# Ledger of designs, part 27: VHH binders against Ribonuclease 3 (rnc)

Target 1, 276 residues: Ribonuclease 3 (rnc), of Chlorobium luteolum (q3b6l3)
Amino acid sequence: MEPLWHKLSALPFFSSRPEKWEGSGAPPSLTAFIRSLFKGKALSLELYATALTHRSMVHDTTAPEITRSNQRLEFLGDSVLGLIISEYLYRRFPEGTEGELSSYRAKIVNGKSLAGFARNLDLGIHLIIGESADQQRIRTSTSTLADAFEALTGAIYLDRGLDAVREFIEEQIIDSPAFEAMVSTENNHKSRLIEHTQSHQLPPPVYTVLSEEGAEHEKTFTIEVSCNGRRLGRGTALRKKDAEQLAAEEAMGALERALTGDVAEDTPAPEETGRG
Short names: E, the ipSAE of ESMFold2; O, the ipSAE of OpenDDE; V2, 0.75 times the mean of E and O plus 0.25 times the DockQ between their complexes.

## First folded at step 14 (VHH; framework vhh_7b2m_4)

Design n5 (from m6 with K58R A60S; at its last look DockQ between E and O 0.36; V2 from the best seeds 0.00; counts 0 for: pae E 5.6 > 2)
Fold by ESMFold2, look of step 14:
Structure n5 (fold): chain B 276 residues (1-276), chain A 119 residues (1-119)
Amino acid sequence: as target 1 above (276 residues)
Amino acid sequence: EVQLVESGGGLVQAGGSLRLSCAASGFTFSEYAVGWYRQAPGKQRVVVASIYSGGRTRYSDSVKGRFTISRDNAKNTVYLQMNSLKPEDTAVYYCAKELWSGRFYEDHWGQGTQVTVSS
């Protein structure tokens, strides 16, 4: 059975002649692009070529042998993206409500956002589009780019499994400045503190209940947060989660002041309670 | 049950090298990221290096260029090649099963392997 890559390589866009480029002045060939996603490891290119094949190719009479577009891969990739982003958000925001997590996911996994990530990859120049179709309109279309990003995700999943999807999503979404803006708010100080410690390769923040005061219906909690053994903030509130946010808010303020002035110079002896 | 068994530690002079190994069992090794962590005397455990199942790696700034993480999925083993060792690398080294390389780990720890770098 003839692979899609062979059929596509006979077309002008996928010429069997090696495409040449000189540094950053020209886009890499499809093969070079796909190899860059996996640190040079060899991969099956047929799935990825299909993921980049726009539906206009199925109706292109100049390539009658092409029978599938990226639509089925997009269908699969939509679910895989949802799963992977949900998994990350669940772990990143342990105090987040279902509503908050759903809101973050909706910001990340929608057509506009996915098209933005696709544009960061220059995915449009790698699309395989029928010759009779409006090339420039399709390559820049929000829906086309979003579909291609999802289809690429589906292809990665089928070819290499979920851990490879995590790797791809980390590089393209999680590590992007756009992601920070999507999950960064004034009321999200715990999440900002966690990201700060991770980006500086520090231990995660530790929250300690210092006191509980008052009657049960009016009980208040005072919570302290420390980072790398340094006590950075305290908060008092009627709910533990609210007290933790207030503690994290003060901690983020202290860290921001240190970035514009002094850097922490010492650390108390760290402690580990061991495994449970 | 998830088990992780570290080995290869020892005493070495500054500038020397060691190669750590971690044998993993109780999960499908090739489906997960894995990483090396260390806990220096009196310090908290911190990530040193991590590797996705597909081979993409992350390193802490303190070890970049000196340490190399690798894995052998057929042997369910992750390695840490440590070169140009410094006294501050002295720690107990642990491996861990991860979901997002260097970001989230499962709380399953072995005994670790002691690395001591003398000045």
Scores: ipSAE 0.128, ipTM 0.635, lowest interface PAE 5.6, mean pLDDT 80
Fold by OpenDDE, look of step 14:
Structure n5 (fold): chain B 276 residues (1-276), chain A 119 residues (1-119)
Amino acid sequence: as target 1 above (276 residues)
Amino acid sequence: EVQLVESGGGLVQAGGSLRLSCAASGFTFSEYAVGWYRQAPGKQRVVVASIYSGGRTRYSDSVKGRFTISRDNAKNTVYLQMNSLKPEDTAVYYCAKELWSGRFYEDHWGQGTQVTVSS
């Protein structure tokens, strides 16, 4: 069976330079792009080509020989990304709670974020898309870009292993300014609240468990946070620490609103016009 | 069992050069990042340089431009070429198996090799 790469390279659209490359230089060929990702150490161009093949190619009448898209690689890549990011976060934050780590992971490994990283790599221009499909729409689509990024990650894993994936993710995600923002302590609402109270010379916030409900294995905690006797927020979660964070989050939200003067106008309850 | 054996340390004058070697065994060397670390007396162990399996390198600011990390996968060996050595470079140097170059290492250490730079 002729390798997918050879089949893809034979397609007329592979030679067609996207006309409107707004970049200062001609887009690199697919091969050049793939090689550039690994400083020339790509072992399987076919895998990477597959990773960049949009599903529209599978039903494209102009390329009947193309029977596979990046969907399988996407599937694999999703798992690989999950593992690698989890591994990183686990080590990066040794005191991080499961909830915190999960939250960070969710911020990093989602369609929007991954699409952003894909855009930084200009993956859109390298996508192999069916001729009958809306090229521009697909190339710029958040879902398409996210899928491609996952698929690319999967391809790297299969081609070069986990270390190569770590290298790739470090470069594309960890070292990105966006990443720092995603994992910033701003998400630690408890810490933020402490900082806030300290900065205003207030006593430290006090967390009180209001209720513990449910079976031992499914306890729900409701926690209230107060400062100087004033209730600031409340949170409910399956874990006490998570409930505290939620309480703190609410507290910070309230404090921020108080600072911005956006007094939620208590819409007066409609006066029950007593039909006398 | 993962084994790392450092060598090449010694006494050198300021401005001199040394080349450290680390022989690795007990794991698929070519599939992991490896790094050099150093620990000065009374100080914490710190990363000096790291290299991914693919050859990407990272350096601490203190050694950037002076030190070069490289690897030979066929020999399961990582090297640290140290040029323009300074007294501040005096430390025990260790190599480690890494998951993330210069960020996270596995708890596998050799005995280290002493590097002493005399003023």
Scores: ipSAE 0.627, ipTM 0.869, lowest interface PAE 0.8, mean pLDDT 85
ESMFold2 (binder alone), look of step 14: mean pLDDT 81; pTM 0.822

Design n6 (from m6 with E98L; at its last look DockQ between E and O 0.03; V2 from the best seeds 0.00; counts 0 for: pae E 20.4 > 2, placed apart)
Fold by OpenDDE, look of step 14:
Structure n6 (fold): chain B 276 residues (1-276), chain A 119 residues (1-119)
Amino acid sequence: as target 1 above (276 residues)
Amino acid sequence: EVQLVESGGGLVQAGGSLRLSCAASGFTFSEYAVGWYRQAPGKQRVVVASIYSGGRTKYADSVKGRFTISRDNAKNTVYLQMNSLKPEDTAVYYCAKLLWSGRFYEDHWGQGTQVTVSS
C-alpha cells in the first residue's frame, strides 16, 4: 500500500497555494513545515501528515484513497499531553496540591488553550481538508485546531518519543507568554519564585525561619527567602506555609521591580513645614 | 545503571578554550535530553547548557555566545565547547541526563570535571 504521504502529496490541494496568505511569504509546503518543526529530524512524514488531516478528507469523493484522519492520533495525543503536562506541573510545583495541579492542567489542556497554541504554530493553514468542506471555517475552528495540536503531539510521540514531546511542549506551551498566566494564582508566590529562579538558571530559593513567636496555639512565624545567599523577601504569618508565601510574594515583587527598572521613587518624606 | 563520565577539564588561562566531553551509558542516549551543570565553590549547582534529543539548545545567560553544547548520538557523547573562558567560569562541570532541559534538579549527574580559569 502506498504510504499515506505519497497519496496526500498527489492530491491537487497540495499544489493549491492558499490564496490569501496574509503572511510576508508563501506558506511553506507541508513537508517544509513539518521539517521546520523538528529541524529536519522528522522520521515519519506520514504520521505528521495524518496528524494534520481533517476528518473531512475521509469522506471526500475527490480523495477516495484517504481513509484515515487525525482522530486516532488526537486520541493518543490527548493522553500524551495529559502525561507530559502533568509531569511538568508535578515538578514545577512541588508544593502544589492535587487540586491545584489538576486545575493548572485543566487550564492548559483544554480546547481553547490548545487551539491558541495551534494558532501560534499556524496549524490552520497546514490542515488537509476535504474540498467539499468549508475550508475557512474548519481552519479557524477552535475544536479543529485543538484536535490538530493533540494529533500533532501524538505523532511526535510515535515518531520520536517522549523527549521530543517535552521539547515540543516546552517550546509551544511552557515558554509561551500565555503559560505563566495560566498557572499564576494569587497564592502561588512560592512556586512563582521557584520558576523565576529556574528560568534564570539560579539556585532554588531557600526559606529560613527567622523567628517563632507566641503561644503554641498561636505561633507567629517570620520567614526569610533567599537566593544564592541574597535575601529576597520576608513574610510573617500564623502558619509557616503562609509566611513562606508572603516572603515569596515580596521576593517576586522585588524581582519584578528590578526587571522593570521602576525604581520606586523614594517619595520624599513630606517636608515638615516647621510652624514657625 | 545510568553512567555519565565527564572529561576535558583542566587549567586554562582567561580567554582560552576547553572542550568537555561526557560519555553516557545505561540508557538510550538518543531519546533523552542531556546537559551540563556547573558548581563553583560555595555556590549552588546551576545549569549551563542543555540539548534535547531533537536538538533544541538552551544556555545560561552567563555563557551565551561563548559556550556551545552538542551531541553525538552514535557515540553516546555530549560536548561542551567553552570559548573565551573567564575566571568566573571556574567550577566543577557535571554532565547530566535531563528530563526538562535542566529546569528541574532531579537529574542524573556524573562525577564532574574540574575547570579552572586563571586570570
Scores: ipSAE 0.740, ipTM 0.915, lowest interface PAE 0.6, mean pLDDT 85
Fold by ESMFold2, look of step 14:
Structure n6 (fold): chain B 276 residues (1-276), chain A 119 residues (1-119)
Amino acid sequence: as target 1 above (276 residues)
Amino acid sequence: EVQLVESGGGLVQAGGSLRLSCAASGFTFSEYAVGWYRQAPGKQRVVVASIYSGGRTKYADSVKGRFTISRDNAKNTVYLQMNSLKPEDTAVYYCAKLLWSGRFYEDHWGQGTQVTVSS
């Protein structure tokens, strides 16, 4: 059987919205875009083309040979995305209840949020949409963009495996400014600590990396936070950003205890021994 | 086999000009979109300019008005004229065959040519 991409090559070259491109460079070709999604090479362009194929292409009278859209890939991608986000939240919020973790996951993996992440990738310009369909409406639709993001996640999983998807999701969702806003309201200890220093007219918190231990791919970082010269907390995690949050959590606990009891001396938190 | 060979890079002062060339072989050049990409140290490759088989061109916002892409199908060559160069244009420049203009293929890149723009 012929590869799907040979049949797709007979379709008009797609490029739907260069005038809405707000990035620092020109929009990449589909192949260049796919190559930019992770550190390795894509092994199957058919998977990615399918992930970007809207259902309007199936049974389109101008392209009757197209028989699959991204629906099955989005089904798979939904599960893969849920797993990765759940894994991250479990580690990020060790004191979180199951209900709290589920609430955060729902904020992150809903259609509106996923469409936002898809827009940050300019995913809409790479969608393959039926010729007779309303191109503008579909390319900007929240549901279309969310579905494509999930399908892309599924394609990366099938093509490159779970580690590649984890790296992709970390870059596109977890490290994004939008993600921090979603999880920052009640449980962002770094934000609470800076608010404390500002309300007391103190210098902002200072975070210092105390150690980096472990194998190249599994390094742990130990980070200490100090406020106005006082060492208030430490955290250890696989990512510096997460270690900072843990350090801030300990610092906020120490500050809360000081507000409800006798004054405490300025002492460092107990030192933890990392694994080698 | 597909082969792409870039040339014309070098060291220039800010405000200067360079003209890059890319000789292509191993495919029907006139039927494919081709383009220039660049990779600054520590960054991924990004598109700079593309030219399609029908002659339509596209440019990154950072180079519009300063760079011009062109092609000579008789010589199987794509060019990038770079004017008013800035230090931020410092990168390795690659030419590439684009897969979506006629068929799906593996990525095909040249070895690149270094462009260095000094202040």
Scores: ipSAE 0.000, ipTM 0.093, lowest interface PAE 20.4, mean pLDDT 76
ESMFold2 (binder alone), look of step 14: mean pLDDT 90; pTM 0.907

## First folded at step 15 (VHH; framework vhh_7b2m_4)

Design r1 (from n6 with A60P; at its last look DockQ between E and O 0.01; V2 from the best seeds 0.00; counts 0 for: pae E 16.5 > 2, placed apart)
Fold by ESMFold2, look of step 15:
Structure r1 (fold): chain B 276 residues (1-276), chain A 119 residues (1-119)
Amino acid sequence: as target 1 above (276 residues)
Amino acid sequence: EVQLVESGGGLVQAGGSLRLSCAASGFTFSEYAVGWYRQAPGKQRVVVASIYSGGRTKYPDSVKGRFTISRDNAKNTVYLQMNSLKPEDTAVYYCAKLLWSGRFYEDHWGQGTQVTVSS
């Protein structure tokens, strides 16, 4: 008896392809797409079809033979992806702290980032989605695309082993221009501030929202960070997380000045117009 | 080495009928779904019928009721009976080994068989 994923190629289902897809031009066949990932090798097409099968197919009464979706492959792929990225970060940043490495990994393997990498592969046009489901919404959904990327990673692991996954992740994530932006230490001042408090056995930084100004879709946030009872920084931005990073940036600057010099700046937090 | 050989095409008057055959080799035919596709000049290939290994069939609305797919597992052959033919059915017809649900096929194409429907 073959497992379900080996039987996928035997299930009949008709479809048509539009003259133009959302991403332009005619989409390649699944076979051509998978072969492009592995330098012309395609050993188990059925496994990749499972990785591209959305859960809506399991609820599709017109195809009762489909009893599984990509969810189990996603589960496996999440772990494999985490391992590969962790190994790379460990070797790439030998002076990085555990906290710094964990922060980088979280930025890379979160749903928004993975969906972006999935879009670079045009993965959405290859998804197998139930006939009664909203095709366009599902194919462009951040969560759907992220899940499919993880499931594809799991399928590569099962089909080709860990070395093939390393090569795939290097080409699709690590070598991408976005990767360096994600791991820049100068862009994650919150992580540096947390590391500083931990290394000096101080309480964690505390962030306080000082104000929220404007209409819901144009709102700005002003946030202050304090450490060990001392107010160290303040930031204003359109998103809370961005304002927190700006506050942490000012705090790290103040701490770095105190550590490297005797020029003490006695400047209480001034009342200023917003950042804009 | 998957091989699919289409035959039975030709010139036929509108309203007529034609039966296409596809001889398959290089895989365990009885275990796989197979389908018929067509390609008109300057257009993409589109599915016109598929049949599951257990006999379940599917058709797009444009041919439903006019076309019938069937298979003979003993002869490793799939057929397409085409009735009430229209000029817009003019195309090269291909059979394909299906990977999953008609949207996924292995990229093994024969030469196809030309069907021309005249008025």
Scores: ipSAE 0.000, ipTM 0.180, lowest interface PAE 16.5, mean pLDDT 77
Fold by OpenDDE, look of step 15:
Order: sequence, then structure tokens, then C-alpha cells
Structure r1 (fold): chain B 276 residues (1-276), chain A 119 residues (1-119)
Amino acid sequence: as target 1 above (276 residues)
Amino acid sequence: EVQLVESGGGLVQAGGSLRLSCAASGFTFSEYAVGWYRQAPGKQRVVVASIYSGGRTKYPDSVKGRFTISRDNAKNTVYLQMNSLKPEDTAVYYCAKLLWSGRFYEDHWGQGTQVTVSS
């Protein structure tokens, strides 16, 4: 049986340049695009072509030889993407609760987000779509783009393994500007602080309980966070963990201010209007 | 058990070059990213180069253009070519098995090799 790739390459639309390339350069050929995804080893072009084949190609009268779309790869890619993102989040947020990690994953691994990443990759122009189908609609569709991204992830997994998927996801998701916004919550200040200290080659932050006050059922914890012997922040809460987060929040605020040079102008103490 | 054995360290003058090698065993080398860390006295250990199984490399700005990481899967070996060395590059260099591009400290690393750059 002739490989799918050869069948696809023989189709007139395979060589067709998308009409509306908004990029500064000529759109790369599908082959060039696929090859650009990874350096080194021979790629299974067939797998990647399949990943980019929209369901409209199946039963298209102009391409009766095409019997498979990206749906199976999408299925696999969904699972692979879930695993890899979970693995990343587990490590990125060592203090994260299961609920928090699940929430982050849900923000990252959903149709809208995945479509966004697909658009950043210009995946729409590389989709193989049936001639009878609405080309423009399909290429810009959120669901189509999300599915294609998942399918591509599945293809990478099958072709190159998990390390290649990590590489791909790091580049396309983790390093994207949108990622930090997705994982930014009011409760990840400790993780942020750790990351900050690591990035600046500083010792890890140290949390110290300064005081425990109140009855056993109403204890209030005051915690201080320091780095390299310098106090960075303080927090007070009914739970130790919450107090730590507050301390970390204050610390991050202070560090950010220090980086932006915005010295909080000491609001001059209100001049005691001397009652003469 | 994962084993990583570094070699090639030594004393070099500023502007000089060194090539580090790391022999890896105890895991399927070709399926994992590998990299190099360094730790200077009194400083934290930091990644200086990483290479994915597919060959994509990553460098911090501090060594970009001067250091080159490469791998030989047939030999289960990763290399770090260091050119234009500076006194600031003085550190113990560690070879590491990576899950990601050195983003996490949970990586496995060897015993390290000392690199000293004299002014």
C-alpha cells in the first residue's frame, strides 16, 4: 500500500499555497514545516501529514485514496498532552495542591488555549482540507486548530517519543507569553519566589515562624520569608500555609519594585499641621 | 542506576578552551535530554547547556556563543565545548540527565569536574 504521504503529495491542493499568508515571508511548504519541527533524525512524514489532515478529506471525491484523518492522533495527543503538562506542573509547583494543579492543567489543555497555540504556530495554513469544504472557516476554527495541535502532539509522540514532546511543548506552550498568565494565581506566590531566586542564582527562600498566637482552635501564624539573610516579606494567617503565601506575596512585590526602579516614593508623613 | 561520569576539566588561561565529556549509563541515553550544570563557590548550581534527544540545544545568555553542547548517542556521551573561557566560568561542572531543559533541580547529575580559568 502506498504510504499516505505519497498519496497526499500527489494531490493538487498539497502544493497549493494558502492565499492569505499574513506572515512577512512566503509560507513554507508542508514538508518544510514538518522538518522544521525537529532537528536531526528522519521524521515520519506520513504521521505528520495525517496529523494535519482534516476530517473533510475523508470521502472527498477529489481524494478517494484518503481514508484517514487526524482524529485518532487527536485522541492520542490529548492523553499525551495531559501527561506532559501534568508532569511539568507537578514540578513547577512543588507546593501546589491537586486542585490547583488540575485547575492549571484545565486552563492550558482546553480547546481555546490549544487553538491559540496552534495559531502561534500558524498551523491553520498547513491543514489539509477537502476541496468541497469551507477552507477559510475550517482553517480558522477554534475546534479544528485545537484538534490539529493535539494530533500533532500525538504524531510527535509516536515518531520521536516523550522527550520530543517535552521539547515541543516547552517551545510552544511553556515558553509562550500566555503560559505565565494561565498559571498565575493568587496562591502561587511561594512558587514564584522560588523561581525568582533560582533565576538570579540566589539561595532558596527560608520561611520562619515568628509567632503563633491564639487558642489552639484559632491560632494565628506570623511567618517571615528571607533570602540570603535578607528579610523579604511577612505574612499572617490562620493557617501556616496561607501565612507563607502572604509572606511570599509581599516578597515578590518588593522584588518587583526593586527591579522596576519604582522606589515607592515614601509618601511624606502628613505634616502635623501644628495647631497654633 | 543512573551513572554520569564527567571528564575533561582542568586549569586553563582566560581566552582558552576546554572540552568536557560525560559518559552516561543506567538509562536509555538516546531517549532523554542531557545537559551541563555548573556550580561556582558560594553560588547555586545553574544549567549552562541542554540538548534534547532530537538535538535541539539551549543556552543561557551567559555562555551563548561560547559554549556548545553535543551528544553521541552511539557512545552514550555528551560533550561541552567551552571556548573563550573567562574567570567567571570557574566552577565545578556537572553532567545531568534531564526531563526538561534543566528547569528543575530534580535532575540526575554526576560527581562533577573542576574547571578553573585563570586571569
Scores: ipSAE 0.724, ipTM 0.906, lowest interface PAE 0.7, mean pLDDT 85
ESMFold2 (binder alone), look of step 15: mean pLDDT 90; pTM 0.906

Design r2 (from n4 with A60P; at its last look DockQ between E and O 0.71; V2 from the best seeds 0.00; counts 0 for: pae E 5.4 > 2)
Fold by OpenDDE, look of step 15:
Structure r2 (fold): chain B 276 residues (1-276), chain A 118 residues (1-118)
Amino acid sequence: as target 1 above (276 residues)
Amino acid sequence: EVQLVESGGGLVQAGGSLRLSCAASGFTFSEYAVGWYRQAPGKQRVVVASIYSGGRTKYPDSVKGRFTISRDNAKNTVYLQMNSLKPEDTAVYYCAKELWSGRFYDHWGQGTQVTVSS
C-alpha cells in the first residue's frame, strides 16, 4: 500500500499555497514545515501528514484514496498532551494542590488555548482539507486548529517519543507568553518566589512563623519570608499555608518593584498646613 | 539503578580547555534529556548545558559560545567541551538525567572537580 504521504503529495491541492499569506515570506512546504519541527530527519512523514489531514479529506471525491484523517492521532495526542502538561505542572509547582494543578491543566489543555498555540505555529496553512470543503473556515476554526495541535502532538509521540513531545510542548506552550498568564494565580506565589531566587542564584526563601495568635479553633498565623537574611515579605492568615502564600506574594511584589526601578517615591506625607 | 559517572575534570589554566564525560547506565539513555550542572563553593548548583534526546541544546549566557554539550547514544555518554575557561568556571561539575531539558532532573552523578587557575 502506497504510504499516505505519497498519496497526499500527488494531489493537486497539496502544492497549493494559501492565497493570503500574511507572513513576511512564502509559506513553507508541508515537508519543510514538518522538518522544521525538530532538528533532524523525521522518521515518518506520513504520520505528520496524517496529523494535518482534516476529516473533510476522507469523503472528498477528488481524493478517494484518502481514507484516514487526523482523528485517531488527535485522540492519542490528547492523552499525551495531558500527561506531559500534568508532569510539568507537578514539578513546576511542588506546593500545588491537586485542585490547583487541575485548574492549571484545564486552562492550558482546552480547545481555545490549543487553537491559540496552533495559530502561533501557523498550522492552519498546513492543513490538508478537502476541495469541496470551506477551506478558509476550516483553516481558521478553533476546533480544527485544536484538533490539529493534538494530532501533531500524537504524531510526535509516535515518531520520536516523549522527550520529543516535551521539547515540542516546551517550545510551543511553556515558553509562550500566554503560559505564564495561565498559571499565574493568586496561590502560586511561593513557587514564583522559589523560581525567582533560583534564577538569580540566591538562597532559597526561608519561612518563619512570627506569631500564632488566637484560640485553637481560630488561630492566626503570621509568617515572614526571608532570603539571604533579608526580609522580603509577611503574611497573616488562619492557615499557615495561606500565610506563607501571602508572605511570598508580598516578597514577589517587592522584588518586582526592585527590578523595574520603580522606587515608590515615598509620597511625602502632605504637610499639615497648620491653620494659624 | 540509575548511575551517572563523571570524568575529565582537573586543573587547567585560564584560557585552556577541558572535556568532561559522563557515563550513564540504568535507564534508556537515548530517550532522555541530559545535562551538565556546576556548583561553586558557597553557591547554588546551576545548569551549564542541556541536551534533548533529539540533539537540541541549551546554554546559559554565562557559558554560551564557550561550552558545547554533545551526546553519544551508542555509548550512553554525554560530553561537555569547555573552551576558553575562566577562573569563574571553577566548580564541581555534575551530570544529570533530565526529564525536561535544563528544567527538571531526577538523578545526579558524584561530580568531577574543575579548577581554573588565573
Scores: ipSAE 0.751, ipTM 0.916, lowest interface PAE 0.7, mean pLDDT 85
Fold by ESMFold2, look of step 15:
Structure r2 (fold): chain B 276 residues (1-276), chain A 118 residues (1-118)
Amino acid sequence: as target 1 above (276 residues)
Amino acid sequence: EVQLVESGGGLVQAGGSLRLSCAASGFTFSEYAVGWYRQAPGKQRVVVASIYSGGRTKYPDSVKGRFTISRDNAKNTVYLQMNSLKPEDTAVYYCAKELWSGRFYDHWGQGTQVTVSS
């Protein structure tokens, strides 16, 4: 193994060439890989090399100069990833409960999912692994790949800051097909209705309380949702937000029936009766 | 106080070009994504260009190839170069401080009118 910086010293300042790798099983250079992630120049290639260094390199007698692995970067990256995903979920699902947001986060930031994202990057071929270790087992290990993904996240944070991490996470996680499949199965009909109106350039949905009924301590609310002056759904529940979800669910059903050619009769929303 | 001040709007003939500028203050400009949004009468604001702090850009298909966003971190300024303008581009254009490029914003300015005549 030759140090990356020895290989890089032969390249021009403004460009880099990958080490010779023509798909015969030799990996592309670390420089080429990192450049592909950011569409620009990384500021510290040493940091990324550390992020890709497996713990088997520490105290490897053939490379005594390697004294640190990616473990500290993984520690940092775990927190950075959690922050960034939580920030995204908080803003993406403004009606989501803490429990719902935690459920989404758990689906996204677990070892299996992170290893999948790492595999999409071919991260395993870029790992720096001790000579005495089982190369193929380590490069394909779920825990190894997940740890490397987190360490890479930590390195990006230290090298380029949080906005670069958001860019990386958007490309690798948020915009992936796996993410859409996990998130699109949640039953938040208010969010779906808002997305529908916005995608069709319509005014946002309007929720109106039609009635409040019931015994003194068990009051129920009936709420109707209207879009662009048309009444689309109603819901009744013990809490206003739950009634709104039921109204939105009926509205989404009505819209889906209209899209399949089953014309539904729409009734205009009533005018507000509070004037006069 | 976060402040975003748009300028460069006006009347232009279809097929023409216009360059919008936005002066930003009250935050560390170089650490945030920034973007341009537009709002036609009776419509919702929609993103037309976004740029990450590192320079990656995003555009919806309706303006891709015609609009170019750029930033000058030394001047705390974001620009929108609009070429091959069409009457459908007529709107009030807003610049915004974004948390996630093209997805979530924190603040926006007062806007500048762009009117494209046929």
Scores: ipSAE 0.122, ipTM 0.631, lowest interface PAE 5.4, mean pLDDT 79
ESMFold2 (binder alone), look of step 15: mean pLDDT 82; pTM 0.832

